# VHH binders against Type-1 glutamine synthetase 1 (glnA1), part 19

Target 1, 342 residues: Type-1 glutamine synthetase 1 (glnA1), of Dictyostelium discoideum (Social amoeba) (q86b00r158to499)
Amino acid sequence: PRNSLQRAIDRLKNKFGISLKGSFEEEFYLIKKGDNNNSSVASLLNSIEKLDHGTFANYHSLDCYGDILEKITNALEEQGLPIEQLLSESGSGQFEITIDYTDIMEACDRHIIVRQTINSIASYNGYIATFIPKPFDGLVGSGCHAHLSLWDTNDSNLTPDANGECGLSLVNQFFIGGLLKHSKSLTALFNTTPNSYKRLKPFYWSGCNVSWGLDNKESFIRIPSSPFSATDGCSNFEIKTIDHTSNPYLAMAGIIHAGFDGIENSIAPPPPTSLFDQSVLNNQLIPSNFEDAIQSLKENHYLCENIGNDISNAFIHVKLAENKILKELSDDDQILKLLELF
Below, E stands for the ipSAE of ESMFold2; O stands for the ipSAE of ESMFold2 at other seeds; V2 stands for 0.75 times the mean of E and O plus 0.25 times the DockQ between their complexes.

## First folded at step 7 (VHH; framework vhh_7qbe_3)

Design w5 (from u_f with W50R K53G T98V Y100T; at its last look DockQ between E and O 0.13; V2 from the best seeds 0.00; counts 0 for: pae O 13.5 > 2, placed apart)
Fold by ESMFold2, look of step 7:
Structure w5 (fold): chain B 342 residues (1-342), chain A 123 residues (1-123)
Amino acid sequence: as target 1 above (342 residues)
Amino acid sequence: QLQLVESGGGLVQAGGSLRLSCTASGFTYTMGWFRQGPGKEREFVASISRSGGSTYYADSVKGRFTISRDNAKNTLYLQMNSLKSEDTAVYYCAASIVYTGSHLWSEGKYDYWGKGTRVTVSS
């Protein structure tokens, strides 16, 4: 899969002189062991609720976890992974770490190291870290949103254009057009378990609408704004659906080949949408289950061939088998099983 | 309790330069500079994320001021070039041990504040 991403990177660079940079927003839960851990879902929820008890739930989470979060931050920085920010998310015991953006291959390597480091530091300090997309019905899901930008051979950011739609250059708009064209197939690469689709619901800010727009949290492609967007344009775009069940190398290879198609064929995206816009409500959705997503990928010979037919066939075969096993479990048993994996 | 100590203020000729420093007594995520001129409300100057990957500047200082930080020393800097008499103010260091992603220019995002250092730009 890493070699598949390298071929995608080379293809984009050789044809268009474009490289992709990015970073992931790493969302996860920390669950305290020892006091309430008896391996049931109720025990795990009780552990989170105990730590989040009080009038300042999000503020309490950062105060209670300050030591472990600092240890995680220090460990990442000692490995040369510069932390851009750390946030307390809306879910009880949920956090987000963002690493500085970089070349996309390195960003994918960093993504793996971040997860490994968080798991290791959590374990040594009496915590369970989990990256399950929807671990608890009553709590916010976890994703790993990708922030991406296109760069030229002179290391200049090609993404912004203050005069362009949503502050984006025309070439980036075509890249997005390709992403939207392939969005249903890409979902199979981004969201690879039945649990992933419990997170991907309209109005959950998961990005399940096949659309794009400025600051639109319901769109597959969100364009973040800043105080500088009016004068400098928007520097990046965000894919919100990706979760930690994905192989980052395959996910990014798919993204590059989809965007390549958009640029090569001058695929204009549809008009952008805003949050709760009527046009967003009329847009198609990404697949609501893995079976439909994987079927879209199977039928997408362009993506499968460019990723590599052997690699894509193996991916499809393995993930269908894994999904069959998971779907035979009760909801609670599925979560416990996924806890071993994520 | 986190403490912030500013230094580097003083009297400087218009067109000149100064560098302000702010040393934090502990760990911080977002840090920023604000200022309050004579008879004015406190206003945003600049902010920087922990990694330095995200910086913001008020329009009035963009291109003349540079914010930076050295996390090994827990120190925030503001390099102030091409100073104008309008830059005369008390400059305050601000820091957060929590960052929520938006409103980096908003006072409400900063939990800790220094006592300030005075900058006077002579005409």
Scores: ipSAE 0.012, ipTM 0.482, lowest interface PAE 7.5, mean pLDDT 84
Fold by ESMFold2 at other seeds, look of step 7:
Structure w5 (fold): chain B 342 residues (1-342), chain A 123 residues (1-123)
Amino acid sequence: as target 1 above (342 residues)
Amino acid sequence: QLQLVESGGGLVQAGGSLRLSCTASGFTYTMGWFRQGPGKEREFVASISRSGGSTYYADSVKGRFTISRDNAKNTLYLQMNSLKSEDTAVYYCAASIVYTGSHLWSEGKYDYWGKGTRVTVSS
């Protein structure tokens, strides 16, 4: 719960004078409600294809969806959640919305509100918004990538160092070292359904390699560059695997405790990798299914104790039960079931 | 389609200030300013997200220019202070209703352009 994240925030601040700031990239599909009430995966795909092909100009999907996207963005702005970025891919019905970064507790609260707002506005306007990690075979999956940075008590960004590896300060490198050490356990907190693992494939840009690197979309930790990185360093890092099935408070509590371990024990990350580096083929992967991820978490007494043993045990029991039910369904029936939740 | 109308250009002495405005006829996400000086390629000046929370500036104007927007009026602003003769250019408003990636300084990210407004900085 939220209290577990607050304890993690306090722990990092009290020991090291460090606060975490961040934001989520909210990826989702918009699906027009059809005559069949979208009762099958095939009808959902047909609804996406019909709406996108309704354009008669050389514009992206945003022109087809302009009215609904305007209503979503207006609703977010009226709630004090101004849009930082909106992205679409032509012909896909998929969109990405990002809200400006802030203190990590507020970022998690914003994440919940953004998803609720998108769902409500879509529903009231004849759409289904879905955040399912892999709703459609052959189409791009949906995540909620976290962009994070470390700050001191004077509100100065501690993440960048122009002279550091990948433009990062040494303390941020140790934080990443801790994240990579615990990455298999963290996956259980980030990716909590069988469907999540249909997205987490090598070469899908999902970040399933236990590695880090500058602009490396295949790494668990991506370091985004900017035109200013050479002079100022890199201002943040990105965790790519997180999806909307996660509880953001537990996911972020796990991240903080893993990073804390890295800083406290000076855990250096391995050498960074690039997207086309041969070492990507030699990197270990995060677990390929939930059962292996949750087993790693069970064995990680450090994370479970710091998150809270009662909270961790409840999470494990609930998610194992939910996964058992979902795995008994066909792939299509899983999607229809998940559509009610995400 | 979407139209961008710039205003506020003119003649100003070095060290002076000008404020450019650009009114959009419809919804926009990212907006930006570009400029083309005499004998130069068009170059990025500044960009701003719809929320105003993400702003980027070219090194040549950082600290002297401020980009802002008023979404209620669909208007983009560029406050230009401490103007130099090198700032003499035609200034173009640019907007995107479709946004991809983080390349906000690239001309290719902007679908719509104004006709430009001339700024001349005299010695």
Scores: ipSAE 0.000, ipTM 0.293, lowest interface PAE 12.5, mean pLDDT 83
ESMFold2 (binder alone), look of step 7: mean pLDDT 87; pTM 0.899
ESMFold2, look of step 9: ipSAE 0.012; ipTM 0.494
ESMFold2 (binder alone), look of step 9: mean pLDDT 87; pTM 0.902
ESMFold2 at other seeds, look of step 9: ipSAE 0.000; ipTM 0.243

Design w6 (from u_f with Y29W T98V Y100R G108D; at its last look DockQ between E and O 0.56; V2 from the best seeds 0.00; counts 0 for: loop humanness VH .161 < .165, pae O 9.7 > 2)
Fold by ESMFold2, look of step 7:
Structure w6 (fold): chain B 342 residues (1-342), chain A 123 residues (1-123)
Amino acid sequence: as target 1 above (342 residues)
Amino acid sequence: QLQLVESGGGLVQAGGSLRLSCTASGFTWTMGWFRQGPGKEREFVASISWSGKSTYYADSVKGRFTISRDNAKNTLYLQMNSLKSEDTAVYYCAASIVYRGSHLWSEDKYDYWGKGTRVTVSS
């Protein structure tokens, strides 16, 4: 699939002189292991909930995890991965690391290294790091949101236009139009387990509405604003649904080919939506399960052919078989099995 | 709202020592000291990671100043030895609950600030 991404990158560059840059927001939970075998989901959740300090526990989750998080950030920086930021969810044991954006092939390579490093450092220090999309009912799910931008052959950012809708250039709007057209098929590439679809719910800020908009956390495509957006435009766009079950090379190949279709065919996105408008009109959503997502991909001959028919057929076959096995397990046993994978 | 309160400033003769303290009203990931001398721009002095294991110092204070923290008391310290008249400044405590990269000397890495404590070094 890395070679499939390279072909997508070359296709976009050769036809339009456009390159993609990006980064991932890496969301994960840290679970401190007890000396006992932590073999149940209830015991794992209890380990998260009991780790905090007394009177400020719901506010001080970083205080409880400071040593392990510092070891993780040091290891990432020693490997030459320039950390942009680290954030926490209050009192929940969930964290987010963002690496500086770069050329999309390197960003995908970095994504793999980040996950491997976090898992290794956690394991050596008595923790389990998990990237499972929805490991715990009642707690926030984990995604790996992609921030993307389009660049020309002179290394100038093509994404912003202060006069454009949502501060975006027309070419970037067409790219987004293509992404929205193909969003249901792309979901199969982004969200490849039954567990993925427990995260993808309306009003969970998962981005499952097939729409786009400025600072709209319910949209498949979110356009982040800055203090300079009115004068300079918006420098990037965000795809919110991607999770760690995806192969990043395959996911990005799909994104590039979908965006290519949008530019080549001048596909305008629908009018942008705001967070308040989403409360009354959620008529078009991404698929609610993997079987429907994969069926959309099967029917999408454009994406399958451009990704590579052999590659897409292999992906479909393997993921359907894996999903069948996972669905035969209880919810708790699925989580325990997914911990071995993610 | 996180608050940072500096103390320990005062008047001291050149060659002397002072210890500054900064008490935080809540959790802080990174902490640092900045200073603004008369007629000068605010400048970085020192920073420290949450564990205390990673420290960084401005060249002008290396070997004379020591930054430390006591997480049990939510308190940051700056031990200032061999003070010079050019160390005269208002010293500001700064903190963030967000890790913001590998170099901690830029003001934009910190979004919580104290009101400062004045240090005057006389001959």
Scores: ipSAE 0.013, ipTM 0.488, lowest interface PAE 7.5, mean pLDDT 85
Fold by ESMFold2 at other seeds, look of step 7:
Structure w6 (fold): chain B 342 residues (1-342), chain A 123 residues (1-123)
Amino acid sequence: as target 1 above (342 residues)
Amino acid sequence: QLQLVESGGGLVQAGGSLRLSCTASGFTWTMGWFRQGPGKEREFVASISWSGKSTYYADSVKGRFTISRDNAKNTLYLQMNSLKSEDTAVYYCAASIVYRGSHLWSEDKYDYWGKGTRVTVSS
């Protein structure tokens, strides 16, 4: 699939003189290993450092996380991965690491290294790091949101236009139009397990609405604003739904070919939506399960052919078989199995 | 929200020493000290990582000031030796709960600030 991404990159550059840059927001949980090797989902949940009845100052588990998180950040920096941010929510055991954006092939390579590094450092230090999309029913899911931007051959950012809808240039709007046209098929590439679809629910800020908008966390495509967006436009866009079950090279190849279709055919996206204006509901959703997503991909001959028919057929075959095996497991056994994989 | 409370300021003769403390109400990645002298803009003094292993100092205080932290007490320290009249300022404790990889001398890298403690160095 790395070769498939390279062909997509070359196709976009050769036809339009456009390249893609990006980064991933890597969300994960850290679970302290117990004496019984955390052999049940209930024991895993109990091993996440949780809020007690006290104030923020009473969170002894946050002090314990500081050491492991510093080891993770040091390891990433020593590998030459420039960390933009590491965020935590108090008492949750969930963290997010963002690496500086770069050319999209390198961003995908970095995504792999970040996951491997976090897993290795966690394991060596008595933790389990998990990237499972929805490991715990009562807690927030984990994604790897992609932040993307379009650039010309002079390395100038083509994404912003202060006069454009949502602060975006017309070419980037057409790219988004293509992404939304293909969003149901892309979901099969982004969200490849039954567990993925436990995260993808309306009102979970997962991005399952086939829409776009400024700072709209319920949209498939979110346009992040900044203090300078009114003057300079918006510098990037975000795809919300991608999770760690995806192959980043295949997911990004699909993104590029979908956006290419949008530019080549001048596909205008629908009017943007806002979280605060719910009077016009966008009830068009991405598929709610993998079978519907993969069926959409099967029927999308454009994406399958451009990604590569042999690659697309292999992906479809393998993921249908994997999903069948996972569905035969209880919910808890699925989580335990997925811990071996993600 | 995270609270930062400074203490230890006061009057000291030039050449003397003073130790500032700042107690945080919770977890912090980077902590630092800034100061604002009479009629001056606020300026960076020193910063320290969670582990205490990474420290950075403004050139004007290198060799005279030492930053440290005690995570068991959630407390940041600044040991100020060989004080000069130019060190007279209000000293502010600053912290970030977000890891930030570079440029830790800039105020915009810190999310939380104390109210400051006054240090006066007399000649």
Scores: ipSAE 0.011, ipTM 0.436, lowest interface PAE 9.7, mean pLDDT 85
ESMFold2 (binder alone), look of step 7: mean pLDDT 88; pTM 0.909

## First folded at step 9 (VHH; framework vhh_7qbe_3)

Design x1 (from w5 with T100K K109A; at its last look DockQ between E and O 0.56; V2 from the best seeds 0.00; counts 0 for: pae O 11.2 > 2)
Fold by ESMFold2 at other seeds, look of step 9:
Structure x1 (fold): chain B 342 residues (1-342), chain A 123 residues (1-123)
Amino acid sequence: as target 1 above (342 residues)
Amino acid sequence: QLQLVESGGGLVQAGGSLRLSCTASGFTYTMGWFRQGPGKEREFVASISRSGGSTYYADSVKGRFTISRDNAKNTLYLQMNSLKSEDTAVYYCAASIVYKGSHLWSEGAYDYWGKGTRVTVSS
């Protein structure tokens, strides 16, 4: 759990003098509660349509969530969690909140508080907030993309190098090489329910290609550019596949140990890919289901041992049992069950 | 509808300073300043995240202008120092309660606009 992440943090710092900083892009839907609760998937979609697309709601569509969003942002700021950005995502009623990046342990703690706060404020004000990876077949999924960067002991960002591939330093490229080497195993830590894999499809911009590249939304590792990337390099990298079913402490422990392997063994990533380059069409994919992802993790003795054999064995056992139960439910019943959890 | 009202414009000597304000009638996410000089198209000046942690500036104003905001007052500020005659323009406040993508320097990233406040810098 949290102790496993602390050991990973210490390992990276003790060997290489490197610390990880990051933040999550928290994607979620807001659904207005009906008189009799939203007890079916059709009811949930109808609630989004009434708020976002109804005749009178269309008149106020840009402001229709303003009150609840203000309550959410006020509550987060009162808890000392300054909002860096809150924006509307592609789905109707879908939003994204990003808190300022910080040391990775605190970022994980903040991630927990953000979800709890959004759920509480939504519920108090007559809404359901859901972080389910793919709650609605016709609408885009929700992830919690991680933006990460490497820092030295002098609190200098080690990630950028304007002259490096994709604007990244060589050390960060090795870190990414390790992430790509372990990407199939990491998927088990990032995407822990059958529903997760409804989001992870090619050409959905979910990041399911085992590749990396500048502004490449199909890649497991996206390198975001800025107006200043040409002069300053790129300040961070993004893992797009992570969703809210993950335990953030285990997910980040896995990331650190995978990146550690990359740095320690000088694992160069493959050449970067572009979203619109034909080479993207032939990239290897992450596992398309949880069973294959968890099998990759089981066979990855390096990750399991470094995370902790007792912890990884417990994770594997529990998640396999949970996934078996969920897969026996209809798609609609899975969503309703997952609403109790996410 | 969300409304944005700028104030603080005026006449100032080159090398002088002005502070622009923009009051929003409600919740805003990202806010920014654009300007339109005589005979020019409107151009990006600066933008700021809701937390104030992320700021972006056009190269022409870096080091001279500072964007800030006070969310309790729903107010955006632009502190303009070391003003040049080229800074003469109508300055527009822009805001989004919803926006897309990485185009914060483009007008399309902002849904709401003020009527502008004129800044005139005398050589």
Scores: ipSAE 0.000, ipTM 0.258, lowest interface PAE 11.2, mean pLDDT 84
Fold by ESMFold2, look of step 9:
Structure x1 (fold): chain B 342 residues (1-342), chain A 123 residues (1-123)
Amino acid sequence: as target 1 above (342 residues)
Amino acid sequence: QLQLVESGGGLVQAGGSLRLSCTASGFTYTMGWFRQGPGKEREFVASISRSGGSTYYADSVKGRFTISRDNAKNTLYLQMNSLKSEDTAVYYCAASIVYKGSHLWSEGAYDYWGKGTRVTVSS
């Protein structure tokens, strides 16, 4: 899979002189291990609710997330992983860590290390860290959003253009056109378990709409703005649907080949959408379950051939078998089994 | 509780330079500078991520001001060059220990604030 990504990187560079840089937003829950060993989903949710005492003003004698987050941060920095930001949702036990962007191969390598470090530090300190896409009904899901940008051989960012649609250069718009064309197939690479599709619902800000737009949380491709976007353009774009069940090397290989198709064939994306005007009306949706997503990938001979027919066939067969096994479990048993994986 | 203490303010001639410092009493993730000029609302000046990899500047100071930080000393800096009379303000250090809320140029993104240090640019 790593070799498949390298071939994709080389293909984009050799044909167009373009390289991809990016980073991942690592969303996860921290669950304090209780005296009951957290043997059920209900007990896990209860552990989260007991720790929720208003995290921004937390000064009370109860254990709080600040200590474990600092330990995680220190461990990442000791490994030379420059932390960009830490974000939280009050009342949920959910956090997001991002690392500075870099060349996409290194970004994928960093993603693996970040996940391993968070799990290890949490475990040593009496916590369970979970990256399961939707571990708890009623609570927000966990994604693994990718922020991406295109660069030339002189290390100049090709993504922004203040005069372009949504502040993007034309070449980046064609890249996005390719991503949208292949979005249903890419979903199989991004979201590889039945649980993944419990997160991917319209109006949940998961990015289920096959669309793009400036600051549009419902779109498959979101274009983040800043106070400087009007003068400088937008420096990157975000794919919101990716979750931690994906193999990052396969996901990024698929992204590169899809974007390559867009650039090579000058595929214009549809007009951008906004959360406040048309983002929820009449947009196509990504597949609502893994079987439909994998069928789309299976029929996408372009992606399968470029990723590698042997690799894509193995992925399809293994993931279909895994999904069948998981679907035979109750929702709670599925979560408990997934906790050891993610 | 986290405390932020600014220093380095003072009187300077237009075209001059000044360096502000802000020392935090503990661990911080995002830090930033805001300022409030006479009769104006407090406005964003600059922000910096913990790693230093993400910096943002208000258009009015871009190219003239440089934000930086030293995490070993829990200290934030603002190097202010080519100062103009409209830069006259009280400058506030701001920090978040867990970012929650709106954009980094919004006051709501920051949990802790210093008391401010006055910068006066004459002429």
Scores: ipSAE 0.000, ipTM 0.379, lowest interface PAE 10.9, mean pLDDT 84
ESMFold2 (binder alone), look of step 9: mean pLDDT 88; pTM 0.907

Design x2 (from w5 with T100Y K109A; at its last look DockQ between E and O 0.61; V2 from the best seeds 0.00; counts 0 for: pae E 5.6 > 2, SAP .676 > .668)
Fold by ESMFold2 at other seeds, look of step 11:
Parts: C-alpha cells; sequence; structure tokens
Structure x2 (fold): chain B 342 residues (1-342), chain A 123 residues (1-123)
C-alpha cells in the first residue's frame, strides 16, 4: 500500500505539478489497567470514570493523566516527531495529538509511529490506549481527521485564495469536487469495521454529509477558518471521517486519485453548506455500514484501477471476511477483540 | 478549575532585583509571565515548558529576567534583575492546559490567568 500511495503522489505531481501535504488529528482513550476490570466494556468504562475527577474534562482529565501524557509527549519528541499540540478531548479519558504537517508520505509514516508510541508508552505505564472508533456508547468516538493542503513545485501553498469560495483556490475546489464525487467509495477505505459506523452518525460531528463548507463539522470536507482567513484565504481542508481502522497509505492514495479526477475533469463541488442551514439535513449521506461502502468501492473502477486492481481486490476480500467475523461477535466482544488491534 | 496565585511584587529601586512566584493548584503544561504597564496593553514577558528545557523571552527582558519552575511545588518563578522604570507593571502568571510543541508568546495560547502582582520600579 505504501507503493500504491507513491504512485498516486507521482501521478498528481507529474500531471499537474501538485503535491499533497497533511497531518492527522489522532484521537484516543487512555484506560487505567486494573485487576478483573479489563474483561468487559462496562469495566473499562468504569476505569475511565474513576480516573477522571469532576465533570470538566479539559482540566480534570489533564490533572489525572498529566504524568502519562508527559511520558507520551517526551517519547514522541525524542523520536523527532514535531508535536503541534496535545489536548484533552470532550470524552472522559479522551485525548487528541497532532503532529506538524509534512509531505503526505511522511505524514502517513508519522501516523503509524504515533500510534505505536502511544500504545507502547501506555502499556509500560499501566494503561491501555485505544483508537477504536466508538469504544463506548456513552462517550464520543475517536477519529483521525486528516488536514490536507495542495502545494506547487516551488513549495508554495496552492490551497488558499481569499477571493475563492470558502477561501479556497479553484484548483483546490476541483480537488474537493473529486473527493465528494468519490466520497461513498472512499468511506470503504477510511472506515473498515462495523464499529466505525457507530461513530459515523448525523449530528455526531463525524462528517457524514456528502458536502463541504466553512467550519461545518457535519460535512465530509470541513474548511477550517482562522482570524486571517478573510484576508489570506484558508490554508487547508479537513476530512473528518477517517478513523484508525484505515490503512493510511490506501486512504491517502484514494484521496489523491479522487482529487486528481476532480482537477482533471474540472469537477466543481456543489455549493458549500453551513452547520446552521437546514439543507445540511437534506444532503446525501455516506454509507451507513461497511457492506454498502465496500459495494460502492467495488463498483468504482476508476479508484480500484488507479490504486491497483490486485491491491483493491485483496483489500475488499480481506475486509469483507474480517467484517463477517466481527459481526458474529456480541457488541461487547467485538470491542474487546478490537482492543487487540487498535 | 485551575487557580494561579502570584506573589513577590513590590516597590524596588532601579537597578534592583525582585523574584516573582506563581503557585498553580494543579498540573500545567507551558507557563508564562505577562505584564501590563499603566495605560498599556498586556504584553508577553517570558515562557517556560513543563520540562523547563524550553524558555523564551521578550526582547525587552532578555539577559535581565530568568524564568524557572519547580513542578514538585507547582510553582513558576520570574527572577528580575537590573530592573528599569519601564518594567513597572502588573505581572500576570499564565498557564496552558494544552501541550504545544512551539513557543507560547501569544495570550490566546494560555487558558488560565492569575490576578496579577504589582511591581513598581522607582528612580
Amino acid sequence: as target 1 above (342 residues)
Amino acid sequence: QLQLVESGGGLVQAGGSLRLSCTASGFTYTMGWFRQGPGKEREFVASISRSGGSTYYADSVKGRFTISRDNAKNTLYLQMNSLKSEDTAVYYCAASIVYYGSHLWSEGAYDYWGKGTRVTVSS
């Protein structure tokens, strides 16, 4: 899959002189290990609540977890991973870490290292770190949102245009048009387990609407604004649905080929939507389960051929088999099984 | 909620020294000092990472002020030497509950603030 991403990178660069840069927002839970409380989802949740003092998760979670979080950040820094930030997320015991953006291949490599490091440090210090998309029904899910931008061969950011729709250049709008055209197929690459679809619900801010918009947390493509966006344009765009069940190399290969289609065929995205507009409620949705997502990918000959037919066929076969096995488990046993993987 | 309490302010002659302290009620990442002179906007003075290995100073105080911290006591310090009349200000302790990999010189990066301690430098 790394080779498939390299071919996608080369294709975009050779045809258009464009390269992709990005980073991931890595969301995860830390669960304190305890005697006999790791055998059920209820006991795992109980461990989180006992460690988290009070109801204000930003500070009280940080006060409880500060020592383990410091060990995690030290380990990442020691490996030369330039941490942009680490913060407490809205879920009890949930945290988010981001690494500085870079060329997309390196960003994917960093994504793997971040997960491995967090898992190792947590385990050595009496914690379980989990990246499961929806480990607890009563708590928010975990994604790994991708922040992306397009660059030319002179290392100039091509994404912003203060005069463009949502502060984006026309070429980036066409890239997004391609992403939206292929969004249902891309979902199979981004969200590869039945559990993934417990997170992907409307009104969960997971990005289920096949739409885009400025600061719209319900859209598949969110355009983050800053105080300077009105004068400088928006420097990046965000894909919110990606979770840790994805292979980052295949996910990004799919993204590049979808965006390539958008640029090559001048595919204008639909008008942007806002979170406060009722039209958000009427937008098409991404598939609500893996079977429908993978069916969309099977039928998408463009993506499958460009990713590589042998790679795509193997992915489809393996993930269908894995999903069948997972669906035979109870919801709780599925979570416990996924803890071994994520 | 996190509480920050400054102390150590007072009246001092130009050329003199003061040490400010700020006690936090719990865990913090980066901590910093800001100051607001009479009729002025609040401005950055210095910051220090949780480990103490990364410090950053405003140009106006470099070489004269030293920021340090003692995490066992949850206490931030500012050693102010060679004080000048333009150092007269209310000094505020600030703390971030977000880990940032870069220097925190902007007020917006700090989540909690103390009430301040007054430093007056007389001629």
Scores: ipSAE 0.278, ipTM 0.673, lowest interface PAE 4.0, mean pLDDT 87
Fold by ESMFold2, look of step 9:
Structure x2 (fold): chain B 342 residues (1-342), chain A 123 residues (1-123)
Amino acid sequence: as target 1 above (342 residues)
Amino acid sequence: QLQLVESGGGLVQAGGSLRLSCTASGFTYTMGWFRQGPGKEREFVASISRSGGSTYYADSVKGRFTISRDNAKNTLYLQMNSLKSEDTAVYYCAASIVYYGSHLWSEGAYDYWGKGTRVTVSS
C-alpha cells in the first residue's frame, strides 16, 4: 500500500508536475481505566460504559485531562513531530491533534506515528485512547479529516486563486471534480467498518453529502476560509469523511487517482453548496453502509486498476471478511474488537 | 470558565522595578502579557509556553522584562526592570486553552483575559 501511494504520487507529478501535501486532524477519546494494572476485558467495558456521556465545556475537559495531554504533546515533540495544535472537541474527553502539513507520503507516515504515540502514552498512564469512529451512540464521533493542497515543481501552492470559485484555482477545482465523481468508491477506502457508518449521517458534520463548499461542514469537500481568502484565495481543502479505520496509504492513493481523473478530463465540480440554506436536504449522499461502498469500489475499474488490481482485490476480500466477523458480535464485543484494531 | 486575576501594578519611579502576577483558576497552555498605554492600541508584551521552555518578547521590552510561570500555583509573572515612562499602561494577562506549536503574539490567539492592572511610571 505504501508502494501504491508512491506510484500515485509519481503519476501525478510526471503527468502534470503536481505534488500533494497534507496533514490529518486526529480525533480521539481518552478514557481513564479503573486502575493502571487492570487488563481485564470486563474492566475495559466498564471504563467505557462509565465515561460521562454528557457534553462538557471545552475548558472543563482540558482542566481534567491537562496532565495526560501534556505528556502526549511532550512525547510527540521529542520524536520531532511538530504539533500545529491540540484542542478539546465537543465530546466529553474528546480531543483533536494536528501535526504540521508536509509532503503526503511523510504525512501518512506521521499519521501512523501519532496514533502509536498517543496509544502508548495513554496506556502507560492508565488511560485508553480510542480512535473508533463512533464509540458511544450518544456522543460525537471521531474522524480523521485530511487537509490537502496541490503544489508545483517550484514548491509554490497551486490551490489558491482569489478569483476562482471558493477561492480555488481551476486545476484544484478539477481535482475536486474528480474526487466528487469517485466519492462513493472512495468511501470504501475511507470508512471500512460497520461502526464507521454510525458516524456518517446527515446533519452530523461528518461530510456525507456528495458536494463541496466554502466552510460547509456537511460537504464531502470543505474549503476552509481565512481572513485573507478574498485577496489571497483559499490555501487548502478538507476531506471530512475519512476516519481511523482507513489505511492512510490506500486512502491517499485513491484520492490522487480520483483527482488525476478530474484534472486529465477537466471534470468541473457541481456548483458549491452552503450549510446555511439546508442545501444538504436535496444532495446525493455517500453510501450508508460498507456493502454499498465496497460494491461501488468493485465496479470502479479505474480506481482498482490504478491502485493495483491485486492490492484492491486483497483489500476488498479482507475488509468483507472483517465486516462479517464484526457483525456477528454483540454491540459490546464489537467495541472491544475495534479497540484491538484501532 | 477560566478566570485570570492580575496584581502587582502601581506607581513606580523611572528606572525602578515592578513584578506583575496573574493567577489562573485552572490549567492553561500558553500565557502572555499585553498592555494598553494612554491613547494607544493594546500591544503584545511577552509570552511563555506551558513548559516555560519557549519565551518571546516584544522588541520594546526585550532585555528589561522577564516572563516566567509557576504551574504548581497556576501563576504567571512579569518582572519589569529599568522602567520607562513609555511603559505606563494597563497590563493584561492572557491565556490560551489551545496548544499551539508556535509563539502566540496576536491577541486573537488568546481565549481568556484578565481585567488588567495599572502601571504608572513617573519621572
Scores: ipSAE 0.296, ipTM 0.677, lowest interface PAE 3.6, mean pLDDT 86
ESMFold2 (binder alone), look of step 9: mean pLDDT 87; pTM 0.900
ESMFold2 at other seeds, look of step 9: ipSAE 0.084; ipTM 0.554
ESMFold2, look of step 11: ipSAE 0.044; ipTM 0.503
ESMFold2 (binder alone), look of step 11: mean pLDDT 87; pTM 0.899

